# Designs tried in a protein design chat: VHH binders against Protein EARLY STARVATION 1, chloroplastic (ESV1). Part 15

Target 1, 368 residues: Protein EARLY STARVATION 1, chloroplastic (ESV1), of Arabidopsis thaliana (Mouse-ear cress) (f4i9g2)
Amino acid sequence: RSEKSEERRFDQKMSAHGAGIKTSSSAVPFASPKSRFLSKQEKFYPRCTPRLTGPQSRDTPPKRDTGIANEKDWGIDLLNENVNEAGTNEDGSSWFRESGHDLGDNGYRCRWSRMGGRSHDGSSEWTETWWEKSDWTGYKELGVEKSGKNSEGDSWWETWQEVLHQDEWSNLARIERSAQKQAKSGTENAGWYEKWWEKYDAKGWTEKGAHKYGRLNEQSWWEKWGEHYDGRGSVLKWTDKWAETELGTKWGDKWEEKFFSGIGSRQGETWHVSPNSDRWSRTWGEEHFGNGKVHKYGKSTTGESWDIVVDEETYYEAEPHYGWADVVGDSTQLLSIQPRERPPGVYPNLEFGPSPPPEPDLPPDQPQ
Short names: E, the ipSAE of ESMFold2; O, the ipSAE of ESMFold2 at other seeds; V2, 0.75 times the mean of E and O plus 0.25 times the DockQ between their complexes.

## First folded at step 3 (VHH)

Design c36 (framework vhh_surovatamig_d1; at its last look DockQ between E and O 0.36; V2 from the best seeds 0.00; counts 0 for: pae E 7.4 > 2, grease 25.8 > 24.2)
Fold by ESMFold2, look of step 4:
Order: C-alpha cells, then structure tokens, then sequence
Structure c36 (fold): chain B 368 residues (1-368), chain A 123 residues (1-123)
C-alpha cells in the first residue's frame, strides 16, 4: 500500500471537483501540476561523479544557463474581489480560497490571494499565495509562494518575486527578480535547493547569479555562478561547481572571466580528490590582448603543461542578452500596480533610463 | 538606517515558556524571509527557524520542532518566536535576522541581523 496512490487520486479529484468553479479550477492547475514533487528516484538522481581525469579537457568555460522565469511563467493571478470560500471534494479532501489586503505606514499596501487543499486524512496538503505590494516611495512588488507536503513527509517550496524600487545611491529605477525552489524527503537524507536572482538598473547595470545545492544519501553537490555587467562594457563572470561522496571522493570545476574593451582574461581549475586524499588538478588560463593574440597557459598534477601564444579572435558577451529594456517590457503587471490613494500633489520620483516604462492606468489622484 | 531590535529574553526555569519579539525598521520588512538564530556560550551561530515572506511556509531545526513557533506580522513589521517546554540546551543569545533569499538547507549570509536578546534556562 502506497501514499502515492492517495496523492494521485487527491490531485485528480481536486481538479475534477473545481471544474464548475471558474476561479477554483483556474487556480488548481497553476498550483498542483507545477509544484508536484516527482519520484524520489527521478528527482534525486546523483549529480556528482568520482571521475574527472579523462580526455575531456576544460580549456574554456562551459556555458551557463542565465535568467529566471518572469510574471507570465509563474501565472500570478490576484483575485479582483475579496473571497472567502471553502469546500470538500467527493473523495473527502478539502480546499479553500481567500483574499485580502494589509495596510501600513507610508502608503504600504499588500493585496494577496491564498488557496490550498488537504487530503481527507490530512496527510497531504498544499498552499499557494500570490501578492502585490506597493508604498508611497514608488516601491512595487509581485510575488508567489507555493508549497506542499505529501503523506510520506516529503515537502517542497517555491517562491518568485519581482521588485521595482529606486536605488539609494544612483537614484535610478531598479528591477530585481528572484526565485527559490526546494524539496526535501521526509524519510531519507535527500533534498535540493536552488535560488536565482537578476538585478537591473536604468543605465545598463546588470547582476545575475545562482546558488544550487543538493544531497541524495551519500552524495552532495553544489553549484554557484555569477555575472556582472557594469553597463559600460566591463563584464565579470564566474562559476564554481563541485560534488562529493561520503566515501571521500570529491571533484569540481571552477572558472572566471573578466573583460573590458576586448582585453581580459579567463582562468579555471578542474580537480578531483580520491578517497585516500590523492588530489589531481588541472589549471588553465587565457590572456586576451585585444590585437588578435591570445596567451594560453596551464598545467596539471600529471605533468601536462603549456604556455603558448596563438592567433585567435576574442569573443565574449560584452552586453547582457537580456537587460533593462527587456525586463521593463516583461514587467507590465509589476509596473501597473496602483499604489494607495495619496493627497493631491504628492508624487513618487523614479528615474527610468533610455527605456521608459509604459504608462499605467492610474487612479485620478496618482501621477500619469 | 536598518534596525532589528529583539526583546522578550530572560531567565526561565526548565519547562517554562518565553515569547521573543523583533521590531524591524528601515527596510521593506514584508519582502524578506525572517529567521531566528541563536548562539550558545562558546559556540557558533545556529539557525533556529525561518518564516518566509509569503507568510505560509515555516521551517525549524529538528531540536525545536513541536516546541517553538515562529510567526510574523507584516503590518506591524514584527517577528515573533514562541518558545515552549524550554530546556537548558536552549540557553543562548537569540538574534533576529533578515534575508531576501534565505534557505534552511543552504547556509547564507544574512542581509541584516539584530543585537540579540539573552535567554537563560536554569533552575
């Protein structure tokens, strides 16, 4: 007998029960299918490998994924009216929907919507919350949080946020995105955690990064990377990935690059440690002079070494593929948030760069 | 200026209860994950509990599950920790901390941390 059978029936009945309720049926697909924890075997497959000594040289950095989901990908859907509903499905499981708002000083307002469900015996549950925040400083925020627990005690949690604010030092508008995901086993030493962030300002400054961690029984893995564009042609990128087993095998790969005006460097290391603490490593580097010449060098603990200059064109991402203009264009819901009414003649002051925001629909007493 | 001010610490007998509070100012409180961390005499910082910005998800270190309850009030910019069935091992300075991207699974630097409030559990 398996709690997975009850979980699948619980999911099926939740969707079927809400078919006649527009808001309930719309919310259930957003919550249940996207946030469901997959099989432990499929979800927690090991990411580490004890062997990284073969012919697969790492003379250049591997490509990294960049960017995180936007408003449309998360399906944020705030209810237009206050709701307070609850019910019981045919299989005995329960559900609820509610909405409300919180008010505070300096025009703070948080509009929120929450829904969730529980299995008949209470062993499984899920919750989703969406929110929209603003205040009179010009701050705006969208967010979503989804979580659940199954009858085996496994739990998972996801969140996403997007924020508009004025940078304290530059007085420029900034948009920042972040997301987190995690899942944990209730019965074994297994789980993973991932977070991402993206930050943009109106003059082209961009920062992106991720931290990832996971564990499955005796294996653990980590990944970190970052990108920084100053908006004037300077770029810094780096990554650091490693894994280990509790038997003592460890391996990793790290690299960085730094460029400005066609001149810069790349460097990295690939390494492996055996259970008896023997260490292999291979380091490498490139110096790019901006004149078609590249100095390449490196060495390894197995005796490999090189130090040469070659004719090679310099290629690097000098500007982010996704920047301020893109994030403004993808943030329509964020930018359309209407703050609380304020006395006439009191307006926020935000500076938007070369790509001004769309004109939102505002109440009569707000700037337009 | 960002401020996190803890209160509610004191001396209590084993089995007793205390409620810690943390008042926040100078940042957008509702956008941060909020945590309690503690430092026992002669030890490093230990994460105790986190409540995330959405308000529905909480997580606790195993040693306090079932005894401690974390909560927040975003309109009052306040974080709370209800501590029941206190034990001598709970003696520590308790700190309120804020983090935009916090996780109990992966250690992270906190963006802001208060000065702490002392909890002593002793006969």
Amino acid sequence: as target 1 above (368 residues)
Amino acid sequence: EVQLVESGGGLVQPGGSLRLSCAASGFTFSSYAMSWVRQAPGKGLEWVATIYSGGSYTDYVDSVKGRFTISRDNAKKSLYLQMNSLRAEDTAVYYCAAERYGSSWYPEEYDYRGQGTLVTVSS
Scores: ipSAE 0.017, ipTM 0.516, lowest interface PAE 7.4, mean pLDDT 74
Fold by ESMFold2-Fast, scan of step 3:
Structure c36 (fold): chain B 368 residues (1-368), chain A 123 residues (1-123)
Amino acid sequence: as target 1 above (368 residues)
Amino acid sequence: EVQLVESGGGLVQPGGSLRLSCAASGFTFSSYAMSWVRQAPGKGLEWVATIYSGGSYTDYVDSVKGRFTISRDNAKKSLYLQMNSLRAEDTAVYYCAAERYGSSWYPEEYDYRGQGTLVTVSS
């Protein structure tokens, strides 16, 4: 959507016309996507100030807005080419491009395009696959998957998907978006993984979430968050972040909030566990009555305690800013997928995908 | 109704090969990451291999790298495991499993799992 996106689309198309394709596998991004969580370890140590406010916005999970899959746009041109070619660059590295078209039962169709390469000595390789899928049940999907690895065992992988499920008999439609990324070292105990998802239905139900995990410098860390909206004014949000060292020190911060029509609650815990299992914690809570009164309470293992009622207007967002109408508007490529023509007298097999029903994420779990 | 039906197990000599198949129905197979997990007699469940929904990224437990190959056919809604150079330690019940937004780091969080097929490696 930026000029950069249009330049990338052009470059990708030019590469597809027989120029050598750059290898992307030799650099494994252990430090990225850039995370400040490891550099913020000191912020999880006990603070002297009691927590009388709700969840800290500065501590909100990164990438809460995952509704736009910007990378899908520049890959679409490759799906319109029927190619099967390979070559070598001047530096001795090799590249290939291939495309395929798979057909199956119940109108299943997959168009895909794949490109990849290897270094001149075969010590590193990378692959990038783009696809478009559909069938006669109202299923449509767009996706991309990229990966790379080297002979030292270093690897990286990322994927992005957007999926439509249309249940014709119940007139229910759902759009789901997801992205996953990881990088692993083959020689060091280091790596990171993250996944992000958004789910929307035509009745206003929305679920968003992310899970993140990493290991670097003998420290492991986890970061999770979820948001759920029922389409009727109920909102559930939560986050859970924690880390540990090889020596057994652990620390974390978690919170949740639930609101409906100005009435709700918030609660959380900041905690630390030493290598000898001594636990420090500070717990806090808020009860919002919808009448201009808020009950705030909490305690810590160091003797802090509060239990007060204040005059305060409750502010919360009863609905997501990005909902069904927005996601439909931003899914024009997905919705434009043309399923295979159904022959006369053939009815689609309306086997419903018995995916678990959409459900709210559970409150933050314990780190043990 | 979700079904994952494994087949292809049996008795094989050490150094031999087997190909396991899994037929899926009742869910959008092509959108799910698919895994093989196994359980040796008297032991816990062990993740073996995963193939992600795009089909180009695969991951394996170290003990089977270079010997096993996971693959999928989204058009046929089928998952496969080609097992070469089999060892006595590969003796187990093999299960087909499906996960949405899953990770090889947390294989216990499968959405669906089959009934299993027995693989016995002995002379």
Scores: ipSAE 0.307, ipTM 0.722, lowest interface PAE 4.5, mean pLDDT 73
Fold by ESMFold2 at other seeds, look of step 4:
Structure c36 (fold): chain B 368 residues (1-368), chain A 123 residues (1-123)
Amino acid sequence: as target 1 above (368 residues)
Amino acid sequence: EVQLVESGGGLVQPGGSLRLSCAASGFTFSSYAMSWVRQAPGKGLEWVATIYSGGSYTDYVDSVKGRFTISRDNAKKSLYLQMNSLRAEDTAVYYCAAERYGSSWYPEEYDYRGQGTLVTVSS
């Protein structure tokens, strides 16, 4: 059923996956009402002094519009050994911790830790999983996944990842960060989903963006945006926002800009569609010639139009605020991940990745 | 070169089961969210299921919930779809698809997509 499919996808995911299943309409929503997950006071659970040292409770939903956390904000601390522990706190709540390793082809290793808890009456629960991944291609990854529900009936899921790649052809290093977050209210018809990403390489290439979706009662809203810097002076930025009601009213706004060496363009559209499919639209554009002149133009479905050249200094962000040097400085734990040591004489399989030659004259293997 | 190779399709009777597989190469599989999408004869693409890079969180379209199970094995760079209680309406070409990060290249749908495997549910 397509209606149930879209409803479940929006309820759980709150957006279409990869936009490939969505219709190809060029809608741009306005900023819509934000989720009210913070409209209630946060519960406070004073720290008790139990003799057990179980993990702290994490039964609070993620927050909207916070971007991607740095690795230090999570405090990932993986154990070097397998662990399987469980216990009960003085207040009757239960907890567990476990850890392990997964091994695969081409030196693949995933070290992971999982923890969670459940209140005495089962009204709240939470889980959180951490991992480190690596292989012999130079790939490294840190990650977190958490989920839970609280006594108010709210439920949530969040993941976060930092990834190091090394390009097989050039050995160019690339660091990528991403987060996905979602939450649903237990007391209102409200929920939201966000996907964020940031990508950087050592030559100054930078890409950032977000896809967001939310629902508050009868209104749903979407927001997408992206930024791209090629590291050589080319800049592309864009947004695409839109909203709709259950009765079929839709409205939106979108724009983009492209610039290189002070020359470029901006363009956009603001639109509104009534339930009977009447559409109002206003488009606009700017062409920047790099000589202090800007061509501004536009039109609307009501017959408005303009077409003028003005004297205006061109301004745009030619370089990203946060780039390679910044992400390297914020990714120390990721960069410190140690891959599996190759056994003597073992080569990578047929996969394409870094395949260093054997070093037969190297020092002896480590002693036992 | 990036490759996604689906297999496991075929002809099956209503109520039967099939397991689809997707073998991945040429990219870091474990860092991507993986999806199955399908295209019924004469129709557009429909999202079926997604499993995220951590491996524990999954989403499904309502029409297959409870009947299909998506899974992945990061060590083997493989994605699976177990399809039970198949119906004639499940007849389609099934594609595996990968997405790590969105891009400024909207309306792009996925970073990578395979060639598909045909599933036919008919008596």
Scores: ipSAE 0.239, ipTM 0.640, lowest interface PAE 5.0, mean pLDDT 77
ESMFold2 (binder alone), look of step 4: mean pLDDT 82; pTM 0.833

Design c37 (from a35 with L50A; framework vhh_4orz_3)
Fold by ESMFold2-Fast, scan of step 3:
Structure c37 (fold): chain B 368 residues (1-368), chain A 122 residues (1-122)
Amino acid sequence: as target 1 above (368 residues)
Amino acid sequence: EVQLVESGGGLVQAGGSLRLFCAASGFTFSSYAMAWLRQAPGKRREWVAAIYSGGYTDYADSVKDRFTISRDNAKNTVSLQMNSLKPEDTAIYFCAAERYGSSWYPEEYDYWGQGTQVTVSS
């Protein structure tokens, strides 16, 4: 009975994956990697992040000047207030705010502000820390970290940070952004972790990715994707998603594409492994020669096979996965950086404009 | 170029305490998550504790309330205070660094130290 159920599930996944991969990937090479990604995740992987009972919001924080939509401004304001204070709210909950400044080697400086609180009965607590770090090597970092836990053992943690590397003339040479989130149950074997990162330099070299892991209802899942651009037209994108059950069933879908000037390839695999280690797989590929013809090929463990050449123009369309602004909000206000858009299919490189000429000596009391 | 050097390991009696140190060089320490992982003889490497660039700390269930991880970004060091040690804590302890941090996947750490032996008797 379980074997018959598994066989039926296997056929369902194979049909859905086979149709989706062949139809979406072979029709338009650059079109809808994101749509493809989302559709498969919704069908075969849980998209809902486990929601733990626990603190996701704070009780009676210090006054915030910005609205709910822009928590970055709130943190900036806190960094400018050198205040250490604590209190108890009318409902019996407690709160505190601390600030500090650390110094170290190579001109290392860290300015930070931390706030936190506890419920009246101590059943939940939370902390939020903002910081700005720099040193004389051209390093600068701005970040926020939030965490909380409850008496049931549930916990959550979130962070984002942006690291800038400057040359000796203070021109921005490289930027690295990251965001990380996790939540864990204290009563169940359930939780999730997500990290997202983006790195790029002044020449347009870009690396971007995300790793997501989770466990809920005796199922574990992994989702990974990456994008790489060399700043001169080369593009590499890939996605790898898979899941398993405690009974030993595993399944997944992965693909990659790499192109340069309309010439390139795309390939992928949809796979399933039963608890008995019986493996089904369907692989497919496309070769694009830039001449209006595309070589499409593939095979499956069940005997499906194709190797054909079709008349099809390689269509170029830049469609990124979600980015920094989607994860954290608009960072340009925080760091005074305005990314510029580039032609479709070329990830925007960081543009600084011409360096200002050296400033003449200013009187000691004039602001810079 | 990148170097992580552990110290502070040794032999200690059950119920005792020990403090491990890790000195880091060759990378922007303050931007990295730092972790301690351990490997007992014949076992796979397991994660013990992590401290992230903002100061958040996370611990394996087996060491919660007994171990405390801390960092000093001015000195590029991370330390692990180990209290109420048990024979089951006997292992080689490794310092590791990860740019984006993950407490669930030890295999994703960017840099590793050589390890320091911790032996808990009785």
Scores: ipSAE 0.113, ipTM 0.595, lowest interface PAE 5.5, mean pLDDT 68

Design c40 (framework vhh_4orz_3; at its last look DockQ between E and O 0.51; V2 from the best seeds 0.00; counts 0 for: pae O 4.1 > 2)
Fold by ESMFold2 at other seeds, look of step 7:
Formats: C-alpha cells, structure tokens, sequence
Structure c40 (fold): chain B 368 residues (1-368), chain A 122 residues (1-122)
C-alpha cells in the first residue's frame, strides 16, 4: 500500500465534495467521439420539399442528446377530413399527403395523417406520420414517426409517442412518453441510436431512462442510465457509460445510488483496458447512515485503498424535477383525444398491464 | 413477455426465393415494432429489415428491392419474403421485437426468436 496514493485518493474525495455535491469522483474522464458526427448530421438537405403548392417540408433530422420532445413541439395537426393529395413542386420534387380513420374492436379508433416528399431525381425523400388512438378502456395514444434520406446516402429515423393507460398492478392512470432516434452516414462509418422513456403515475411513481450508442470511424461509445422514484421518498439512480476503439482500448465509468430519508448508499467503478488486455479498475462506495456519518471505501488494481468514516451531510435528489403534474400539463392534446361513442350497456374489456391495450398500428401506407 | 418463433428457413438454390415467418405470442403483438436480423458464422449480427408499429418499413442496402417485410396483426405474424437469393444471404435469421421503435442496431432489441437457418447454394 502507498500512503501517498491513499492520501491523494482521500484528498481527491474531499476536492470532489468541494467542487460539487457528490464526494466520490471519477479519476478518468469519460470520452465520447460525438463532436464531428453532430457537424456531419447538420449537412442533411431537404431537396424534396413541397413548397407553395403542398405541405411544408418536414425533412429535419434528429439531434443527439435532446431527450423526449414536448407534445407541442411537434405541431401535430390531424385533419378532420379525409385527404389524398399529391403534386409536383416547381423544382420537380414531388409531395403527397393523406389522412384516414381506422376503427376496431372495443371502441378502438385511430385518426392518422401521412405526408412525404421526394426530390426530382428520387435521390432524397422524407416521410412523416401522425396519429391519435383510443379505445373504451381509457387508452389513448398520440404519436409521430419521421424518416428521411438524402442523395449522399445519409438516413435518419425518429419516433415519438405519448400513451395514457391504467397500470394493471396499481390500477392507476399512467402516462408514458418515449422517443427513438437514429441516424447514419452513407459515406463514413458513422451512426448513432438513442431511445428514451419516461413513465409517470398519479401517486408520484416515476421511471426515466435512456440507452444510447454512437460510432465514428474506429471509435464506439455507449451510455445507459436510469432513474426510479417510488413517489414515497425512495430513489434509485444509475449510469453506465463506456467506449472502445478498434485497436482494443476500452474505458468506462458506472455508478449507482439508492436513498430513502437520508439513508442509503452510492457505489461505482471507473475502469480502463489497454490494447494488450491489461485492466485497471477503481471501485468505490459510500454508506450513509442518516446521522451525519458516512462510511467511504474503495480500492484499485494499482493498490490504492481506503476505508474510513467521515462527518458529512448527505445530499441527493429525493424528488424528480419533472413529474406527474408536469407531464399532465404538457399532455393536453393526448388527454383531449375523444373516444368513440359507446352504445348503452357496453362495458369495456380491460386487460391492462405494462403494455398498452391492443390497437391496429397500421395507417394505410403499408401496401406499397 | 412476448415470445417469438421463426420458421420457413431451409436450403435454396441461388436466384431462388424463401418466405420466413415469425409467430408472436405471450403479449399484445400490435404494440411492438418488428425486425429481421441475420448472423453468418463468424460475423456480427446485422439488421436486415424493420417494420414499425404503424407499418412503415426500411431495409438494409444489401437486400433492398429483393426482400419484403410485412406484418399481419390479426394472425400475430411478421414475414420476410426473400427473392433473388445469393450465397451471401446464407445466415441464421432472427425475428426481433422492440416496444419503443425499430432500430438498425441489433443491440437495442430486447426480444428475440431462436433463429431459422437459411442456406443459399451457389
């Protein structure tokens, strides 16, 4: 054991506390090769735009690290009438828009709108679909899908949805929001994927998370995280980030925390693997007793270690910054969806679980 | 938990056709986006085709205009029509499902079938 190494580790923990709210720290900064990819992503051009003779272009690629958009940011405006239009812009590009209305069992209704465009030479295209769904079980869904391709072979895809349903176990109303975004280059080894979700119920239960992946040439990276609030003061948060190169270098950082009423724990690992498979690792932990004492411990593969009890006040985020009241206020269009009229004496068939009730997923754009 | 079972694989001569099927059970099929992926021996699993909850489709460049994905929500099936098959299409084909949306990246699918072998002789 090196006494210098232990003291430097202990001093680092104190410095990390002085620089922020978490007293434990990562010795190795996480790296992500995403800066040039974002610049490349911004080069997408919307050559298949219906201008002045049809609908406005929706050929906007998704951006990384932007989470789940607000309902209002989409501008969803479903048509009350059936539409089936197509045309050609002055520059030779084509466009279409259509809408429809699907009915099904148990009061199922889907109102949908689809639009798209294609460049004069067919090398670029885009589509965008909107929908509202409902049935007699109280299920409602609002959603968007967007996709596009440009002449250089770059392509992108984005989905977004909000769902209202009753949770099978708790029998509470639940709002779920989610988004999936992806893009890839047609010319370089570059691409990325993200999925995001948020789940809320009326008693304050909240679950949020994301899975992310990206690649730029020889470097790839992953990020996963989750947050869980039980609505009664219990909190779980975790993050797991890592990266690798084709030459075999890998590195990462992960941690988690669990707390209730000032009592709980944190723990984590920072690690690095060299191309020759040598692994460095440092683990750490904190146990918070709720009495002003914190047990801090850790070790590394280089011989660093510590195991001490310090006087320290406990800090953590006990409540979500965005919760049920916020998502209800931001979901006005979802909540305003009008179900079909129910004939007298008809009862809803409730088979309710973590998944939404059955519905046709099909706007009539499948048979091509 | 959704359960997926593939069928329809087999041996076919180059230039021929096969139709793969994937049957879903154990959960509400229509709430899932579906995909076909494949893995040749010694290679990474790669995306082949996807179909969203709303019926929109996309295809890998290597199979575009030769393969067609479709779904039948009444029968809880997804299929892959494979035409003009080439020896390079030889692989185990997997059906996969994702609740949030289909992806070009295999790592993001949570539900998988056991796979069905497709062999294309030259």
Amino acid sequence: as target 1 above (368 residues)
Amino acid sequence: EVQLVESGGGLVQAGGSLRLFCAASGSIFRIYAMAWLRQAPGKRREWVALITRGGSTDYADSVKDRFTISRDNAKNTVSLQMNSLKPEDTAIYFCAAERYGSSWYPEEYDYWGQGTQVTVSS
Scores: ipSAE 0.333, ipTM 0.699, lowest interface PAE 4.1, mean pLDDT 78
Fold by ESMFold2, look of step 4:
Structure c40 (fold): chain B 368 residues (1-368), chain A 122 residues (1-122)
Amino acid sequence: as target 1 above (368 residues)
Amino acid sequence: EVQLVESGGGLVQAGGSLRLFCAASGSIFRIYAMAWLRQAPGKRREWVALITRGGSTDYADSVKDRFTISRDNAKNTVSLQMNSLKPEDTAIYFCAAERYGSSWYPEEYDYWGQGTQVTVSS
């Protein structure tokens, strides 16, 4: 029975330390943030303003806990020509659209598009940038960036990107997706930051995680978690959540699990520190032998302890629910990026270089 | 893994200018957002300026019209032009990098340089 892990999960949900986190939504640590994020982003795209005026004003901060959007839901559509347009709406607000291409060494190319707006009095503004990058190493990237501020002084940033690159040693393709959002209040001591990432390679290696931070006046909170699959049956998952107040109260929950072929461990800690630095702690662990026996142990600073072996089936997620095949299928625009044409006959420095052609004014070296 | 080295710090009189440089090494520098942060004596480290993977910039209010961040992806460098310097700008300045975004929060940067001292005398 995994009674202790279930009890810990419910204990995390019912912690009343007041970190500004809604109890039910923030207590489910392994819910897929991508499905939530896709649903919210899908609403965003159908609300784009029609042509004939500048782009719709985007002076509202982003929402928290949205995960990583799908490339399809962004609808990235870059221009093939340089554009530099600007205008003024009927309400006196201004807007602009521009686009361009940047070139660099090793076949680097970045196609980009940027737009933005500003209120008549300049008290609010926003910017969105979209890009497509590639070079001759096999690197490809799609990206979106949004930022803004409003008349109340709130400000924010949001980024999303999808990257293809090849590992130098193994020549394995890797796809990485990530998103980041942050916002801060202009009137309160309040702000938050959230980032998510997922990484995949062609042999089944998968890494996913999130870092979150928030502050509201005297309270601050952090949430971090990770999932790691080596592609050969090894899995590591962990969470670490904690909060504190300005008065010095701190509390948190953390746990991890590591497994391979039904053998592994789980362990965790729930802790609390009072303003006078007294620390309460309860730790627990499970060792799984792969034979129907589980060693369960733990203790607390209040004297609770146990150390027993029970008959219990081992359960854990041995494979990622979303892996290489899934991300390849969801990254078709990224994978379709065409690099710059490489000039014919050009070789890297590791080859023998031909003599340069003579200049028109220099005679060829004649036989002596 | 990216490695960062700052340079260009020194002693400058109030009202003067200074340009800091950050050299980065790594296979794919252009996938990082870059920032400058600073730590004054007895203070916590604070964000000064950032430049994103897409080239957009943002600045702390205290430096917005005086400092300019820029990056050169071909040379793997980030610079910070500091004009109209004030004694309050005295600090160790750090270059930092993050793959996933643009952060005002120092704890979210995974890669840091060793720092370069800037001192502004009255």
Scores: ipSAE 0.430, ipTM 0.748, lowest interface PAE 3.3, mean pLDDT 78
Fold by ESMFold2-Fast, scan of step 3:
Structure c40 (fold): chain B 368 residues (1-368), chain A 122 residues (1-122)
Amino acid sequence: as target 1 above (368 residues)
Amino acid sequence: EVQLVESGGGLVQAGGSLRLFCAASGSIFRIYAMAWLRQAPGKRREWVALITRGGSTDYADSVKDRFTISRDNAKNTVSLQMNSLKPEDTAIYFCAAERYGSSWYPEEYDYWGQGTQVTVSS
């Protein structure tokens, strides 16, 4: 269902991006006797589908395979007294918990907590570290990091953090957030990583992005996106996805768009390079004037081309990327921590923690 | 405004050991992960090891069990202990830092040192 809704939304968005390709391609070849049609050879060039060519981050099994800690063992209150304890479970697995408090120059204070475990045969181990840092400038940092590995050489980690900066008047000046997940195989030349970040300032300036990479079956792929908002109504968004094989075949798709009050542009390129360095590409663009007219243009290495102006209303509505809050939400379920979504220009009173539970259960006979 | 300075490089015989140091200065709070990468003559930069803000470490297969990366948060220094060195380890070693995550890929790093030469004789 969600895929059907996303597919229709994607089709509408792709129609806005690619309408110039479809409409102008069909119009220009018919109108111009010198226009070329695409060669049949182009049907044999692979297209970039990197999301479908490798393991998805959500399908990576590692943290459920540890069997060492349950959710009650993973979440720790950083305000607890310093601990240093270790033990062995009835199944022979081992665990430890440490915490500490460090002080430094300029009011530097760090509270940290670290826990981990190892299976009885040493076939798996995991660690989890939490920290909170601050100083007299009003700097504050909260972070968490989880990692694990097994005797086959498989390893994984997950991280997220939030950093606050204050100005000289103790007002919140900047927020920076990041999250990262990564896994690799010890038995195959295979792995993936994903990282996300977002930054906000007090004036509404926003920068968000993600970098993703993976390799599997002698193929590597990259996915990157960015989003920028200047706090004054301008929006810039882009994606770049590409893949390569060890034999030297490469292919990709990239686009960007920038808009302010219905005026702006979109452009993109789909490309393929064979092992002998033969390159095919198709480029396209749109210029939106905000006056009911759109300039659409494009070309390919095989002779397809178009350059037209059409009557079209420009309507820009932002499509959200899979971002920091989505990534952190998935990870925090095991820690009973639920970071709240924060808007640009965030208020000074940030809170980071789980929603209060409604426990105990309401009595069956209570009227409302 | 983050600066990285490497030290500890030199000439060593095969089977020997070296310890590299990287001193970080400036806006250290912008660093999430620090790494060592190396570049042999005529080759692309190769990732060697990394350490994250939370203390997690990772190593390239070519150096596993021979190299150890560590961090001294009080001194803002990262070190690489290199044991059982091989002629193939000969390269310029770079300290690098990343703001938002950790990566096996040189192009993901935001800050770079100038490098320190390590030469391993047969």
Scores: ipSAE 0.336, ipTM 0.691, lowest interface PAE 3.7, mean pLDDT 69
ESMFold2 (binder alone), look of step 4: mean pLDDT 82; pTM 0.836
ESMFold2 at other seeds, look of step 4: ipSAE 0.210; ipTM 0.614
ESMFold2, look of step 5: ipSAE 0.406; ipTM 0.737
ESMFold2 (binder alone), look of step 5: mean pLDDT 82; pTM 0.834
ESMFold2 at other seeds, look of step 5: ipSAE 0.203; ipTM 0.612
ESMFold2, look of step 7: ipSAE 0.353; ipTM 0.695
ESMFold2 (binder alone), look of step 7: mean pLDDT 81; pTM 0.833

